VH-VL binders against Cytochrome c oxidase assembly factor 8 (COA8). Designs and how they scored, part 182

Target 1, 167 residues: Cytochrome c oxidase assembly factor 8 (COA8), of Homo sapiens (Human) (q96il0)
Amino acid sequence: APERGAERRDTAPSGVSRFCPPRKSCHDWIGPPDKYSNLRPVHFYIPENESPLEQKLRKLRQETQEWNQQFWANQNLTFSKEKEEFIHSRLKTKGLGLRTESGQKATLNAEEMADFYKEFLSKNFQKHMYYNRDWYKRNFAITFFMGKVALERIWNKLKQKQKKRSN
Key: E = the ipSAE of ESMFold2; O = the ipSAE of OpenDDE; V2 = 0.75 times the mean of E and O plus 0.25 times the DockQ between their complexes.

## First folded at step 16 (VH-VL)

Design jh8 (from jg87 with heavy chain K106S S109Y; framework fv_ebrasodebart; at its last look DockQ between E and O 0.03; V2 from the best seeds 0.00; counts 0 for: pae E 13.2 > 2, placed apart)
Fold by OpenDDE, look of step 16:
Structure jh8 (fold): chain C 167 residues (1-167), chain A 124 residues (1-124), chain B 108 residues (1-108)
Amino acid sequence: as target 1 above (167 residues)
Amino acid sequence: QIQLVQSGAEVKKPGASVKVSCKASGYTFTSYGISWVRQAPGQGLEWMGWISASEGNTNYAQKLQGRVTMTTDTSTSTAYMELRSLRSDDTAVYYCARDQRYDFHSGYYPFDYWGQGTLVTVSS
Amino acid sequence: QAVLTQPPSVSVSPGQTASITCSGDKLGDKYAYWYQQKPGQSPVLVMYRDSKRPSGIPERFSASNSGNTATLTISGTQAMDEADYYCQAWDSDEDYVVFGGGTKLTVL
């Protein structure tokens, strides 16, 4: 079995969203977009009487969110770096400076940039496929646990109603 | 095998000029650039500038502007670095290195091959 | 001009893991490169584009870039790894190549 070399996940700095939800909130809160991933983090509510199943669901959601944040933070950073390299290399090949006469950063036209996007998408196609696959797997798992939690809640409500009728 | 072979050591007086050569072999010379890096005795690496072998485009470190000239001869696959108005603080080992910073296909910007270095001593 | 800061020296025992850091303004937004230089020799590229390893470089060499700090990691450090290590980045705003001050790695 070929030892899958553990690609050391370059831990993008977990930009801890400075968004702190109000302490008395009984709901999940959505933070502002993260500066690296551009994804809005969700602060998950923790019930006082969280069931083991609810806790498992929350953990799975948190892990999935962290995974997603890291993926897109890394992807966006890679994209930015490669884009800059592309622009630089293209300008240099043309004998153009990196700055215009007005001192602005020189840019490529839309057609030239289209080549970059095509190449970038082609190079990252497999990575995106794996991401999508794993995204679906994680979301299916979350949905499954959401269903279990819903059933548990229904069952607990029914038990409480039965106890109230017996007293 | 890819090789960069530099000219021999030089001893110069202050105010003189030095021209160091770097002969490239084992690859298509015009498909890459050449960067020059110097290292004073016991000091770190200092980037001096870059030249495209195909286009002749150059970029020099600001500190060396006006004193440095980089050229290439495609017929001999040789890069040249001329430093003028030499000072004692220009005493260093000068390196040429293959530079891919203008290659939009590779996105490969390292100095992956280096010359053996040329010692330039500036002494009164 | 962007300045890359490295520790002047790092010491490690044989078989241990060495870590060399390189810090600079907006270094996280740039690719980092690493060079090894042994006494009296030319620099050798050991890592490129943050974490990529050139052919011929041992697997014990790895690198990462997080925030504004690049890190070169040498696992299972050997006596032959004793050298000066330089980080390098390119400043696209000023079109300037910058080297770190270098780190002397000593294997004790």
Scores: ipSAE 0.534, ipTM 0.815, lowest interface PAE 1.2, mean pLDDT 89
Fold by ESMFold2, look of step 16:
Order: structure tokens, then sequence, then C-alpha cells
Structure jh8 (fold): chain C 167 residues (1-167), chain A 124 residues (1-124), chain B 108 residues (1-108)
């Protein structure tokens, strides 16, 4: 099942585990959320006797993960950048400095920030709709190939290993 | 096989603009971003900004906001960086670098492949 | 903008261990990356995500990142390791990528 936008909206707490899957694991591993995308990466296992169809499925999943990780890393950076620009613009319009008297970064209250969140959502609506379309298209393709692999494996169980190598 | 090839050196006068190209090959261009990094003579590396090859989204360094524009052309696998209103302190070697945030096999690399650099000289 | 502080130079004898530090506020809460740059060349990634080594980088390169300090360590330093070394991290405040000022490693 799909995991849109990662489970956490912010970066993980300090001390995030430095995940490193076993080198000779016989199955896929799911790591902790990436610092920038907030998505959990999958480290894909490559079996020795991988069929051509199984390889196609694995590469499609790898490509989809790369695309998804990059999209959300980019969106998180864009969100952070536009938020800072909005805050700086509003502080300048109000005639306020970028730092408080105590030296902390000046910020806006929740009511003032609501305008940013509304503007960001509106500006990015079409981009997210295209992302959702492409995400569904990629995941339907993955599901289709998962079905084909499942049928291939059932056929191989009803037959000899030679069928598997004939792919 | 992975290669980033940049446009040639340029000499500009103060107040002009420069547009540097970076042609990528040997990988799926739209699966990665491109960062631009510059290095003034005898100085360290300075990040200028980043562009997503797939989305066209950009993030510029604050000090360059308003003077820099980054674009891509996915049909030619080429990234562009334009710096406007050039000053003498913009004299530097400009690098493009592949901004790899994820690799299934090796983990994340932010700048794993670099272009050869483009010298931009701003002088009267 | 955030600052990553490196010593401007480090000198070692061939075969000795070189240690290049990179200091930043709570740098251990971020991933650290290291680049090597020889004169007239583009930077080359030598360590990533604190302690991982790319393929093609010799085993004598290692790194760590904890607290406020990341450290690049070169064991059995060779003349070919003479270069400038830069640390890099992501900064979420104003500029999203920050490089250290660089360290010139000299092998005498």
Amino acid sequence: as target 1 above (167 residues)
Amino acid sequence: QIQLVQSGAEVKKPGASVKVSCKASGYTFTSYGISWVRQAPGQGLEWMGWISASEGNTNYAQKLQGRVTMTTDTSTSTAYMELRSLRSDDTAVYYCARDQRYDFHSGYYPFDYWGQGTLVTVSS
Amino acid sequence: QAVLTQPPSVSVSPGQTASITCSGDKLGDKYAYWYQQKPGQSPVLVMYRDSKRPSGIPERFSASNSGNTATLTISGTQAMDEADYYCQAWDSDEDYVVFGGGTKLTVL
C-alpha cells in the first residue's frame, strides 16, 4: 500500500538511527525515514536466480522509489525555502528586523502563518495532482507486474525449475 | 560513463549576465537533481542552488536570491544556470554537480558527480 | 547562514594518520559529507552520510560524526592524498547546503 508524504511531516527526532541492512540478507529491508525526504527507503534484495520478469519488477520498484524520494526531498526543500521567504517578506513589510532583540530569528504568529500555508497549498495544487496521477500509474504498473510474478511462481511450482530458467 | 559536461569559459563585463550549461549523460536525468557550486580564485566551495530535473523546482542560496535562475531541458538532459547583474566578486569557477539524494545500492550521495567547471571572469 | 569550521591546514608525514575536523552546532544531528579537491580538478566525494565510503575510495579513508564535530581520518597517508578537503552538511535555516572553509592537507 502507498505511503503518501511519509508518516512524519517533520524530520525525525535527534538521534535518528543510522540504518544499515545486512549485506547478505535474503529479503528487502526498510530503513528509517531519510533526513530530507522523510520517506523510509527500501534496500532491495537481488536473488541469485532472479527471473527476467522478477528483475523487471525490482527495477520498476527501484525507479519508483528514486522518483518518490526525490520528489519529497524537493518538496520539503521548496516548502522550507518559500516559508522563510514569506516570513522575511512579511517582516520587511511590517518594518521589523529579521532577528529579535535577543538574537533569535524573528517569526510570525500562527494567524500570520496561515496565509503562507494557504498560498503554498494553492500554488502547489496542480503539481501534487500530477504527482498523485504519476504515483498511481507507477503503483498500478508495479501491482500488475507483482501479479505476473505471482502467476509465474505458481506455474513453476506446478512444473520444474527449468521453466524458471527459460524466462 | 556518468558525465556532466559544461559550456566553455566566459569573460563578462560588470552588469552583464551569464548562462552556463551542464549536459548530463550516462544516467536517467529526471531521476536526480542538479546543484550549482562556485569557487572564487583561492577560495572554498559555495553552494548556489539546486534544481529538480523532473519537477523544475528550484532552491537558491539566500545571498543569490533575485540574481540567479536555474532551468532544465529534459529533452536534451541539460541544466542551465543564469547569473544576472554580474559583479567583479562573481569571478569564479562554476560547477554543476549531480544532487543524488537516494541510491538503492549505495545510499544517499548529495554531490557524487561534478562537471569540469566553467570559468567566468568579470572584468572591465 | 550556518558555519562549518575546518582548520585551514594539516600537515602529516607519509605513512602517518591525518585527522581533519569539521565543527558545527549540533552537526551530529545532520549527515556529514566529505570532498577531496586536487589543484585544477573538480571535487571528488570521498565520504558520505557520516561514515560511508564510495566505491573506488581507498580503505584508508574513514569518517565519523558525533556531537558538534565530524572528522575525516586518513590512515597511512600517501603523497597522492595531498589536496584540499571540504566537509558539507544540510542546513535548514537559510542556506540549505553548507560547505566548510576547506583544509589543505600537506604530506611532507
Scores: ipSAE 0.000, ipTM 0.505, lowest interface PAE 13.2, mean pLDDT 79
ESMFold2 (binder alone), look of step 16: mean pLDDT 88; pTM 0.918

Design mh4 (from mg84 with heavy chain G56S; framework fv_ebronucimab; at its last look DockQ between E and O 0.38; V2 from the best seeds 0.62)
Fold by OpenDDE, look of step 16:
Structure mh4 (fold): chain C 167 residues (1-167), chain A 124 residues (1-124), chain B 111 residues (1-111)
Amino acid sequence: as target 1 above (167 residues)
Amino acid sequence: EVQLVESGGGLVQPGRSLRLSCAASGFTFSSYAMNWVRQAPGKGLEWVSGISSSGSRTSYADSVQGRFTISRDNGKNSLYLQMNSLRAEDTALYFCAKESPFDYLWGYYAFDIWGQGTMVTVSS
Amino acid sequence: QSELTQPRSVSGSPGQSVTISCTGSSSNIGKGYDVHWYQQHPGKAPKLLISGNSNRPSGVPDRFSGSKSGNTASLTISGLQAEDEADYYCQSYDSRLSGYVFGTGTDVTVL
């Protein structure tokens, strides 16, 4: 039985955006779009007195961001690869070269490309459904923790005001 | 089956370097933060280092800061620990530990899966 | 390194209840970070026993319970069984260390 070559899943290199915010920044920074995911990474500020709840929120946001970056990096890579393969296959079937007489990259018409997009979306439908489900789950959780953090901050401010009135 | 398998341990002299590996299987490795935890012979657990799911963020215990480097290859489902300038006090069983899925209600991060460990002995 | 303080050993007879304390500081448990508990049998890897102060993973017997108050977390083993003889470690996060911290460990012996 021929050893089914383990398809080297070309995982997009985790492009660690080397974007370093200024050390004295007291706010979140948005980096340039990642090369693979095309998503802008956010560098989350870490307060000196970060509460456990704030930490949980930050970690959740960071994890969600990384999850999104990985998903879209891989999705974009897969898309690009499959698109190229589709184009090459179709051109070959038509007896056309990969380059035009003018030396330009041969392209397919909009109708043929529409078939590719339809097929790609159909093939990846379940994957996108799971992504969307998890995206909502994560964002609801983030929103929930944002609410908790907001309440904590309000409570802490109230306690501080009470302490100042008592002194 | 979810499994972590550590390797690369051995006997080394002080000041030398060693690289540990952890092979992950049975789960989506790229979705979880990973950690190294060590246990000296007859001693307790000590957290050594952690790395985010993407590898973009790393953290270290003070005891290993500047000497150890945690990394991962998600394409190979592998976690690594490069250990430089090894000391006798680094002698331990080194465990690879996976962080649990994030609890969306309470936000817990526990180590839910552990390897069997790989022994590192630093001796003259 | 600021370790969480546990009793060195706890012993009990079969069927008894034993409690292991895990005492931290204002930078970890006292700050409100969650506590996790691990069981480690001799020559084995640690096993997650309790997550998030009191949550029991699937497959962990209900005789194990966790609690947290102030700077101290507690693991209670009710109805102690021979199989519960192991080392137990608490774990939390420390803001000063910017990392995870383990307890000193507790050896539980079943008499």
Scores: ipSAE 0.752, ipTM 0.908, lowest interface PAE 0.7, mean pLDDT 91
Fold by ESMFold2, look of step 16:
Structure mh4 (fold): chain C 167 residues (1-167), chain A 124 residues (1-124), chain B 111 residues (1-111)
Amino acid sequence: as target 1 above (167 residues)
Amino acid sequence: EVQLVESGGGLVQPGRSLRLSCAASGFTFSSYAMNWVRQAPGKGLEWVSGISSSGSRTSYADSVQGRFTISRDNGKNSLYLQMNSLRAEDTALYFCAKESPFDYLWGYYAFDIWGQGTMVTVSS
Amino acid sequence: QSELTQPRSVSGSPGQSVTISCTGSSSNIGKGYDVHWYQQHPGKAPKLLISGNSNRPSGVPDRFSGSKSGNTASLTISGLQAEDEADYYCQSYDSRLSGYVFGTGTDVTVL
């Protein structure tokens, strides 16, 4: 999708930070942690003279950030949801309530919780493996395009220097 | 089967509102940016609006800015276009389109999957 | 120019080569943004033919080729076939508009 600066629309999807950098900032901004993913979003600077290659890099970085935030927000939610379901299920098979007599949430001991962690890791192993593969692919692409942008900027400096000498 | 299906088109009076939907299937909807493109009867294609994969970034053609709102629900694999203050000039067949995967060598995003379109007619 | 200019129509006989031009400005094609090409048969949705100026997606015959130079992109159909009779649109990004822009469209007729 094409982008129009750092402004965001009123109907932004849930889970997106409403951080807005100053207009005409010359720097990327790091916002507060997103409440769903626990990741800090980067709000990318768009230079007035952004080249098409620079735009490609920026869009790749923006989409990678969105992909990463969506993955971890979903995994954090799934972890919390499945943890509560596991605890409730085990308490029910023991004939126990969800709250202690003092009103606090009933919990399981460390050994019982270890069963949950093992099950969760096993269940999500393939998903995390594909995430890691895609993470490396995306970061390689970002590095590759950073190199392309660096070469473009060097070439532009050389053309500008050569033009000054010939003029 | 990769598929995009638009709905919600119809006949409406000028100044009224209409909401279009686009149901996606056969691919991971949340991984791709989405766009609306329209085509007036007998005319060419016109880009209307785009939205990033998470929905956090949106963009609009000048002709619809402030009147149309693009949104998505990744849990329902659905893209939406809320069209307010409709005008006769908004009469068109509205397509939803998926952006292609990032090309790691050349870095382009093309519109690789299109729906069949839903017709919007704005007439008194 | 706020849109990409294409000829209204081109025609050729079966087996001939036709070329469709797509001319933009310094805010779009001339700035270096990619050009994509779409084919649209009557009553059908557009179909991606060429991405990134010259790349053919899987399933697109190699008789379709694209190029770009300066402010102009070109789509060439070599070995024209009856099924190539359709409308063709180019598409790029425009930095002034901060958005996508389509060409005016070209009706290709096979004689």
Scores: ipSAE 0.639, ipTM 0.856, lowest interface PAE 1.4, mean pLDDT 86
ESMFold2 (binder alone), look of step 16: mean pLDDT 92; pTM 0.948

Design mh5 (from mg25 with heavy chain E99D, light chain N55D; framework fv_ebronucimab; at its last look DockQ between E and O 0.45; V2 from the best seeds 0.00; counts 0 for: pae E 3.5 > 2)
Fold by OpenDDE, look of step 16:
Structure mh5 (fold): chain C 167 residues (1-167), chain A 124 residues (1-124), chain B 111 residues (1-111)
Amino acid sequence: as target 1 above (167 residues)
Amino acid sequence: EVQLVESGGGLVQPGRSLRLSCAASGFTFSSYAMNWVRQAPGKGLEWVSGISSSGSRTSYADSVQGRFTISRDNGKNSLYLQMNSLRAEDTALYFCAKDSPFDYLWGTYAFDIWGQGTMVTVSS
Amino acid sequence: QSELTQPRSVSGSPGQSVTISCTGSSSNIGKGYDVHWYQQHPGKAPKLLISGNSDRPSGVPDRFSGSKSGNTASLTISGLQAEDEADYYCQSYDSRLSGYVFGTGTDVTVL
């Protein structure tokens, strides 16, 4: 019995962007687009005296980023795979080879591809709805925590000014 | 049902290596940070290591820094702990623990799901 | 490793209220990090009891309450029941350790 080759589910490698910001950076760095997600990773600066609130914000941002990276990496892989399968299946149905007489990769017309996109979007509609919902929730939370951190910083600055006036 | 199942524990000699595994089920494993927590016999809980949802970020307790490596395979819903240069003080029940969902109001992270643990005994 | 300090044991009669303290430092609880509480019965895994100082997960009775003041967090068990006999651990984050820290644990006995 031929050993059914376990289809290595190409799990999108956890593309740890090897982008390392300069060690002395006091700000967030934006890396190049990830090859799978096409999203630019942000390397978040960690202040020496990071407050618990700042930490929460940073963690939330980091987690949200990772969530987005994973989602889009997987989505892009799925899309690419299904697109290729669609093209191959359609070409086969038409009795066409995968390559043109000129040796170029055979392609489908825009109308046929429109059907693929429609089907793909329809198939993934719920997934996208959940993504959008969660995206809004996360970003709302981020904004909320950004506000809290801003208030905390203002308050701390005011306290420091008062202490300097009292001395 | 949400479940974490640890495995890979056993008796090992000092200086040896051991790899623990944690199999996750009943939740979207890739969406949560994961942790290892250990408990020595008759002792309290000690956080050992944590890993982000994507695996891009890891953290370790000072007691295991440089010796232990946390990793994950989201495709297999698995968490791992590679333990090198084991010491007698590493003898403990090792728990896999899941981060709670992020509280969007308070920004709270706790360990909401725990495995039953796997026992690691380091003895000559 | 820096631990949060808990009393070794606390005891009470059924129906009484008991309080477990968790004392940290300016690098953890005193810095404003959240405190979580766990219940652990003998031979069982820890169970999250209180999250973020006062939030109770689903299925946790309202007789459990958390509070925090300064460097000290507290878990209060009101109306102590026999089933509450367990070890209790607080947890927080420590900025010096850049990691999570647990309390030393408290054995709660029901007399």
Scores: ipSAE 0.607, ipTM 0.840, lowest interface PAE 1.0, mean pLDDT 89
Fold by ESMFold2, look of step 16:
Order: structure tokens, then sequence, then C-alpha cells
Structure mh5 (fold): chain C 167 residues (1-167), chain A 124 residues (1-124), chain B 111 residues (1-111)
């Protein structure tokens, strides 16, 4: 089982996005890649007369984006941490130091590193299967609600035409 | 199995503070919005507070706005309610509830999983 | 007191149908927000009974049905059974309050 503990950190740059969308955009805006997740955030437009269905779609898209960014930020950190732990463990088993005589990090050859990649994939298999399942569920739901919003907007335009003819 | 377990309730004097916790298991906690709902003895349900899956968006009932703070730690699968400036009317059984925006194809946002609650009693 | 009004009690004999109303306003049910229903037996946590106005989660008998029209949602229990004796709450979202609201609750008695 992996050891739980505080990861020692140096002074790292801020992880928050500094992107600023246009102030009066009437459309969704796609920002630059987030530093930790490598994903591009969507900055959602809120219509002036947002219906409950439109609000549900927007919140679903917002929640999905935040969920996706959190997953990949965590996976990137876990990958880096477990890679270093694997290298340290294998160097110790071989009776080697963590640093070469020149002071640079000791490393493993490509065949030894292949063991890490295989172990990492096996260890994280269930998490990635659940992520893929949830990703498809979320995107299917989003597509479904996009269709429902489109139908709602058509229906509202038809009702407005009927009112104009009667008035 | 899927569970929500509340803790941190107890007897406290008016004006004091209390922190409730809710431990989640059996589902991917970080995928779901969470809520606190309370029920005073012999009374109905009252929504207290909600928090998005990432923790970036929060909302509060008017009766607790400015006094209660909802938070979560997705690394520990835990939801929290910091309750400050407690009043006698805050006396209730406090439930932790899971919001389900992503489990139903038709996008229902119902509270589908509830804990059994933790009792908070505020009295002199 | 909440924005969603329910009758205090409803009663029926086994096998009869009972209907519980849930009346809101133009900022919640009347704006088009979904209504959910919960069943609560004494001393127990609430259980989701109906979501999205009319959808039954897995494990909920088909004798429970829901509908919504205008400012009002309804829960109907067809073929009332002794185990249905409980409190029932509706719940929606309110745009003016920017939050969830519950109904006042209805005590269902099986005669």
Amino acid sequence: as target 1 above (167 residues)
Amino acid sequence: EVQLVESGGGLVQPGRSLRLSCAASGFTFSSYAMNWVRQAPGKGLEWVSGISSSGSRTSYADSVQGRFTISRDNGKNSLYLQMNSLRAEDTALYFCAKDSPFDYLWGTYAFDIWGQGTMVTVSS
Amino acid sequence: QSELTQPRSVSGSPGQSVTISCTGSSSNIGKGYDVHWYQQHPGKAPKLLISGNSDRPSGVPDRFSGSKSGNTASLTISGLQAEDEADYYCQSYDSRLSGYVFGTGTDVTVL
C-alpha cells in the first residue's frame, strides 16, 4: 500500500488561472490551459432570462468542467509522486544512492521504467475505469440537455408567434 | 456500501460554535455536490446549505447566512459545516445529503443519499 | 413556514388512492423548476421517492406517481398500504432565494 504522508514542497507557482474573458461577451469563452490540469476552462455565458432548464444545463457543464480539471490535476500529481517513489525504491534495492557522483538525480533504464508504467496502470485501473464511465455519463447528459434547451427555445418562439397573431 | 455518516453534534450554549463532519464512502465523493438539511424536533425538513463538487460554489438558507460555513475536503471524502453564533432555534437533527446531478440520464438534482443525522442542541 | 405549501395531513384506507399537493410560486415551481418528493418514517432519515417531478428511483414501487402543473406539484399513492404511513415532503429550487426549499410536510395516515 502507498505510504500516506505530507509531500515536501519547495516554493511552487500559483495554481489558479489568471485568464480574464471579454467583459460583455454574449457567448461562452474558452480560456488558456490550466497549469496543473492542462485543460482549457470554459467561461460560461448566463443569458439575461435564463430558464430553469438552461440553468440546469449550465450548472451541469460547470460541474463537469470542475470535476474533470480536479481529476487530471490529481492524477498528474499522483503520477509524479509515485514515479519518484518507484525510482527511490528500486535504487535502494540495487544498493545505489539517490544521486550520482555529479549530484544529478539517479535514474533507471527504460526497461526498469517500463515496470513502473505497468504497475502504475494496474494500480490506477479502477480509478480510470470509473472516470471513463462518469465522463460518458456526464457528456451524454449534457448532450441530452442541449437538445432539450434547443426544443424549449423553438417552442417559446412558436408561442410568441401565436401571441403576436392574436394581439 | 454507499454511506454518509455525520458526527460532531452535541449540547452547546447559545453564542458558541460547533463543527459538523460528514464522512462519505462507497461512491466517488468528489463527483457530487453535497448539502446539509436539518430537522428541529417534531418539525419538518429545512435546507441549510449546499456546496458544489469542487467546493468553489456555496449557498446558504437565509436563516444561517453569515453564521454557518460549508466546506469539503475531497482528499478525505469529507463534508463540513462550521456553525458559529449558535441560537436556540438551530437545535435540530442535521443530515448530510448527496446531490445527484449526474446519476440520472434525465438530469434530476434530487437528494438521493442521506445520512442518519447528528443532533445539535443549543440551550442554556 | 416555507415557500412550498402542503396539507398538514391526508388519510385513506388500504387500497385507496391519496394525493398530496405541493403549491409554490412563480420563483420556484411556477418558474418551471423540478419538484422532488421524500418519504420519512418516524425516527428515520428521508428517502427519495420521486425525482424530476415524476421519475421513480430504483426500488420505489410504481404505486407512487408524481405530476406538476403551473404552481402545483402532486404526489399520488395508489393502492395505499400500511407501510406508506409516514411524512412526505416536496422540494424544489427557488430563484429568488437562490437555494433549495422544502414543503411544509404532510402526515399520511393509513386507516
Scores: ipSAE 0.352, ipTM 0.696, lowest interface PAE 3.5, mean pLDDT 82
ESMFold2 (binder alone), look of step 16: mean pLDDT 91; pTM 0.939

Design mh6 (from mg25 with heavy chain Y109W; framework fv_ebronucimab; at its last look DockQ between E and O 0.34; V2 from the best seeds 0.61)
Fold by ESMFold2, look of step 16:
Structure mh6 (fold): chain C 167 residues (1-167), chain A 124 residues (1-124), chain B 111 residues (1-111)
Amino acid sequence: as target 1 above (167 residues)
Amino acid sequence: EVQLVESGGGLVQPGRSLRLSCAASGFTFSSYAMNWVRQAPGKGLEWVSGISSSGSRTSYADSVQGRFTISRDNGKNSLYLQMNSLRAEDTALYFCAKESPFDYLWGTWAFDIWGQGTMVTVSS
Amino acid sequence: QSELTQPRSVSGSPGQSVTISCTGSSSNIGKGYDVHWYQQHPGKAPKLLISGNSNRPSGVPDRFSGSKSGNTASLTISGLQAEDEADYYCQSYDSRLSGYVFGTGTDVTVL
């Protein structure tokens, strides 16, 4: 039986009302980009006869997606917040207001902003290094378990063919 | 030090509601799925509810489905259990438990860290 | 049944081995889901002893071992010591319930 909650919710852009895939649907569903992470979430299909190995793979993929979306949502918010703080600080040092004479947000040129980008990258280097390590670990594990599931399915098909031939 | 501390237990009448909290410290709370497990006085362990690391996926034991709601606030490192329509059979010590990291060698998750529990007593 | 079946009590003398069985059904252990084991001393929270059928976490004495075959998992305590007197619970996942299930619990007595 499938998990309750968000996994049953279909996310479809305009055009269809209350779309609900048939119970026999064999496909994962891809939702719209998350507002904060800019990543498209996958809504996983749960097979009728999901094996324990298939359930492990699905949970591993679901947890990895949640981890990745949380990381990038946090990094995007931190980047935006620190960028505005940097601009505000540098405009204050130059004796300029936060708005231009036309009322638009004041900003810095690319040369002035280069210091921010360098500082942000340096400050977050270790965090991104650990993220990359964990990302590769997770994706290699997912690939490994996808292979195990593929072998399990091949073995099950061979047992079905062997049973059919012996009958 | 890694720690889970439950709170919010107490004596309540049947049909009333209660909200349990679990405060986490010493680990990155948002990286792990969390669970509630209860133990009636003199009885065994019973899994109650689970929630994924982001909070987007939840699951419930049949005995509490529709009455209890699990949630988490990763900004406050806190896990919650909203218990509505309480019954005498909900009387138990309620533990929160952390799921372990996925063990890539053994391919499993287990409940590796537990709190000491908060007691909920439902009686008229 | 929504529980895994364990013997109510098991006893042994110091230095002996005891084995606790945990029997499930085709929707949990029998389907192939992993079994975990927890130890609980009186008035204390459960502690993870064995994960993934047979993996011993760091800090757990090597006298604890686990195995699984068919519908049944086993926890063996070799060289029983006084501090091993506690309640022991197995745990698995159940596909019919879409959730975790615990065993009925076993009280281990050290004579």
Scores: ipSAE 0.659, ipTM 0.864, lowest interface PAE 1.3, mean pLDDT 85
Fold by OpenDDE, look of step 16:
Structure mh6 (fold): chain C 167 residues (1-167), chain A 124 residues (1-124), chain B 111 residues (1-111)
Amino acid sequence: as target 1 above (167 residues)
Amino acid sequence: EVQLVESGGGLVQPGRSLRLSCAASGFTFSSYAMNWVRQAPGKGLEWVSGISSSGSRTSYADSVQGRFTISRDNGKNSLYLQMNSLRAEDTALYFCAKESPFDYLWGTWAFDIWGQGTMVTVSS
Amino acid sequence: QSELTQPRSVSGSPGQSVTISCTGSSSNIGKGYDVHWYQQHPGKAPKLLISGNSNRPSGVPDRFSGSKSGNTASLTISGLQAEDEADYYCQSYDSRLSGYVFGTGTDVTVL
């Protein structure tokens, strides 16, 4: 029985962005685009007196970021792989080599590539729909918690002002 | 079925190392933060370590800080706990615990799925 | 390690109501972090009972209710049943520890 080669699902390595913000930074930092996702990671600042709501917001943002990074890293890897396979397949079908006579990488024309994009989008339509749905849910939640945190901060500022007036 | 299965527990001498594994099935492992929680015999629950969904962020209890390392392989749906410099007080049943989906209304993270645990005994 | 304080044991007769307290500090429950509750039967893994102070996951009976006030969270079991005999743990987050913290656990016995 031929050993079914376990298709090594090339999972995009969890690109731990090695971007380390300065230790004394009191702000969120935006790193360079990740190699796989092409998304710029944000390093979220953690206040010394972070409130539970602020923590929830931060965690939600962080989780959403990680979710996005993973999704797009995997999507980009899949896209790149399938694109390459498509190109190779088409070139082979045409009896063309992978390299031109000039030694350049053989490419397909825009029309042929349009077919690939259409097929790829069609194949991944449901995946993208689920992604979009979840993206909206997450961002709505983030916005909601941003509002809560803003209100909390306003309230805390008002309380501090009242306490200063009473002393 | 959503399941977590711990393995790698056993009897070890103090100062030795052990690596625990947790195999996840029935859910999208890469979408959830994971935790290790331990329970010493006849004692309560103690949080040990946590790791974010991507593995980019880790946290540890003070009792294990610098000795234990949490990691994950999302491609293998596996969570790990490398335990170094083991002590008698590390003797416990070690549970793998999944964080719940984010509650979009309340923003709560509870441990909604638990494994059956793997026993680690540190004894001279 | 700063644990949340629970009574060691609580007992009640079938049909009675029992309440388990979980007392924290200004760095955890008192700071406003949510409290979760777990049920653990002997030789079993913990099961999530209450999430976010008062939310019941699907499959958890309505006789279980959670509340939080100040530094103290409470789990109430109304209409105590024999199957409710178990250990109960509260859990929260502690800002000083930068991690999760469990309660000391409460053994609930049905008389």
Scores: ipSAE 0.728, ipTM 0.896, lowest interface PAE 0.7, mean pLDDT 90
ESMFold2 (binder alone), look of step 16: mean pLDDT 91; pTM 0.941

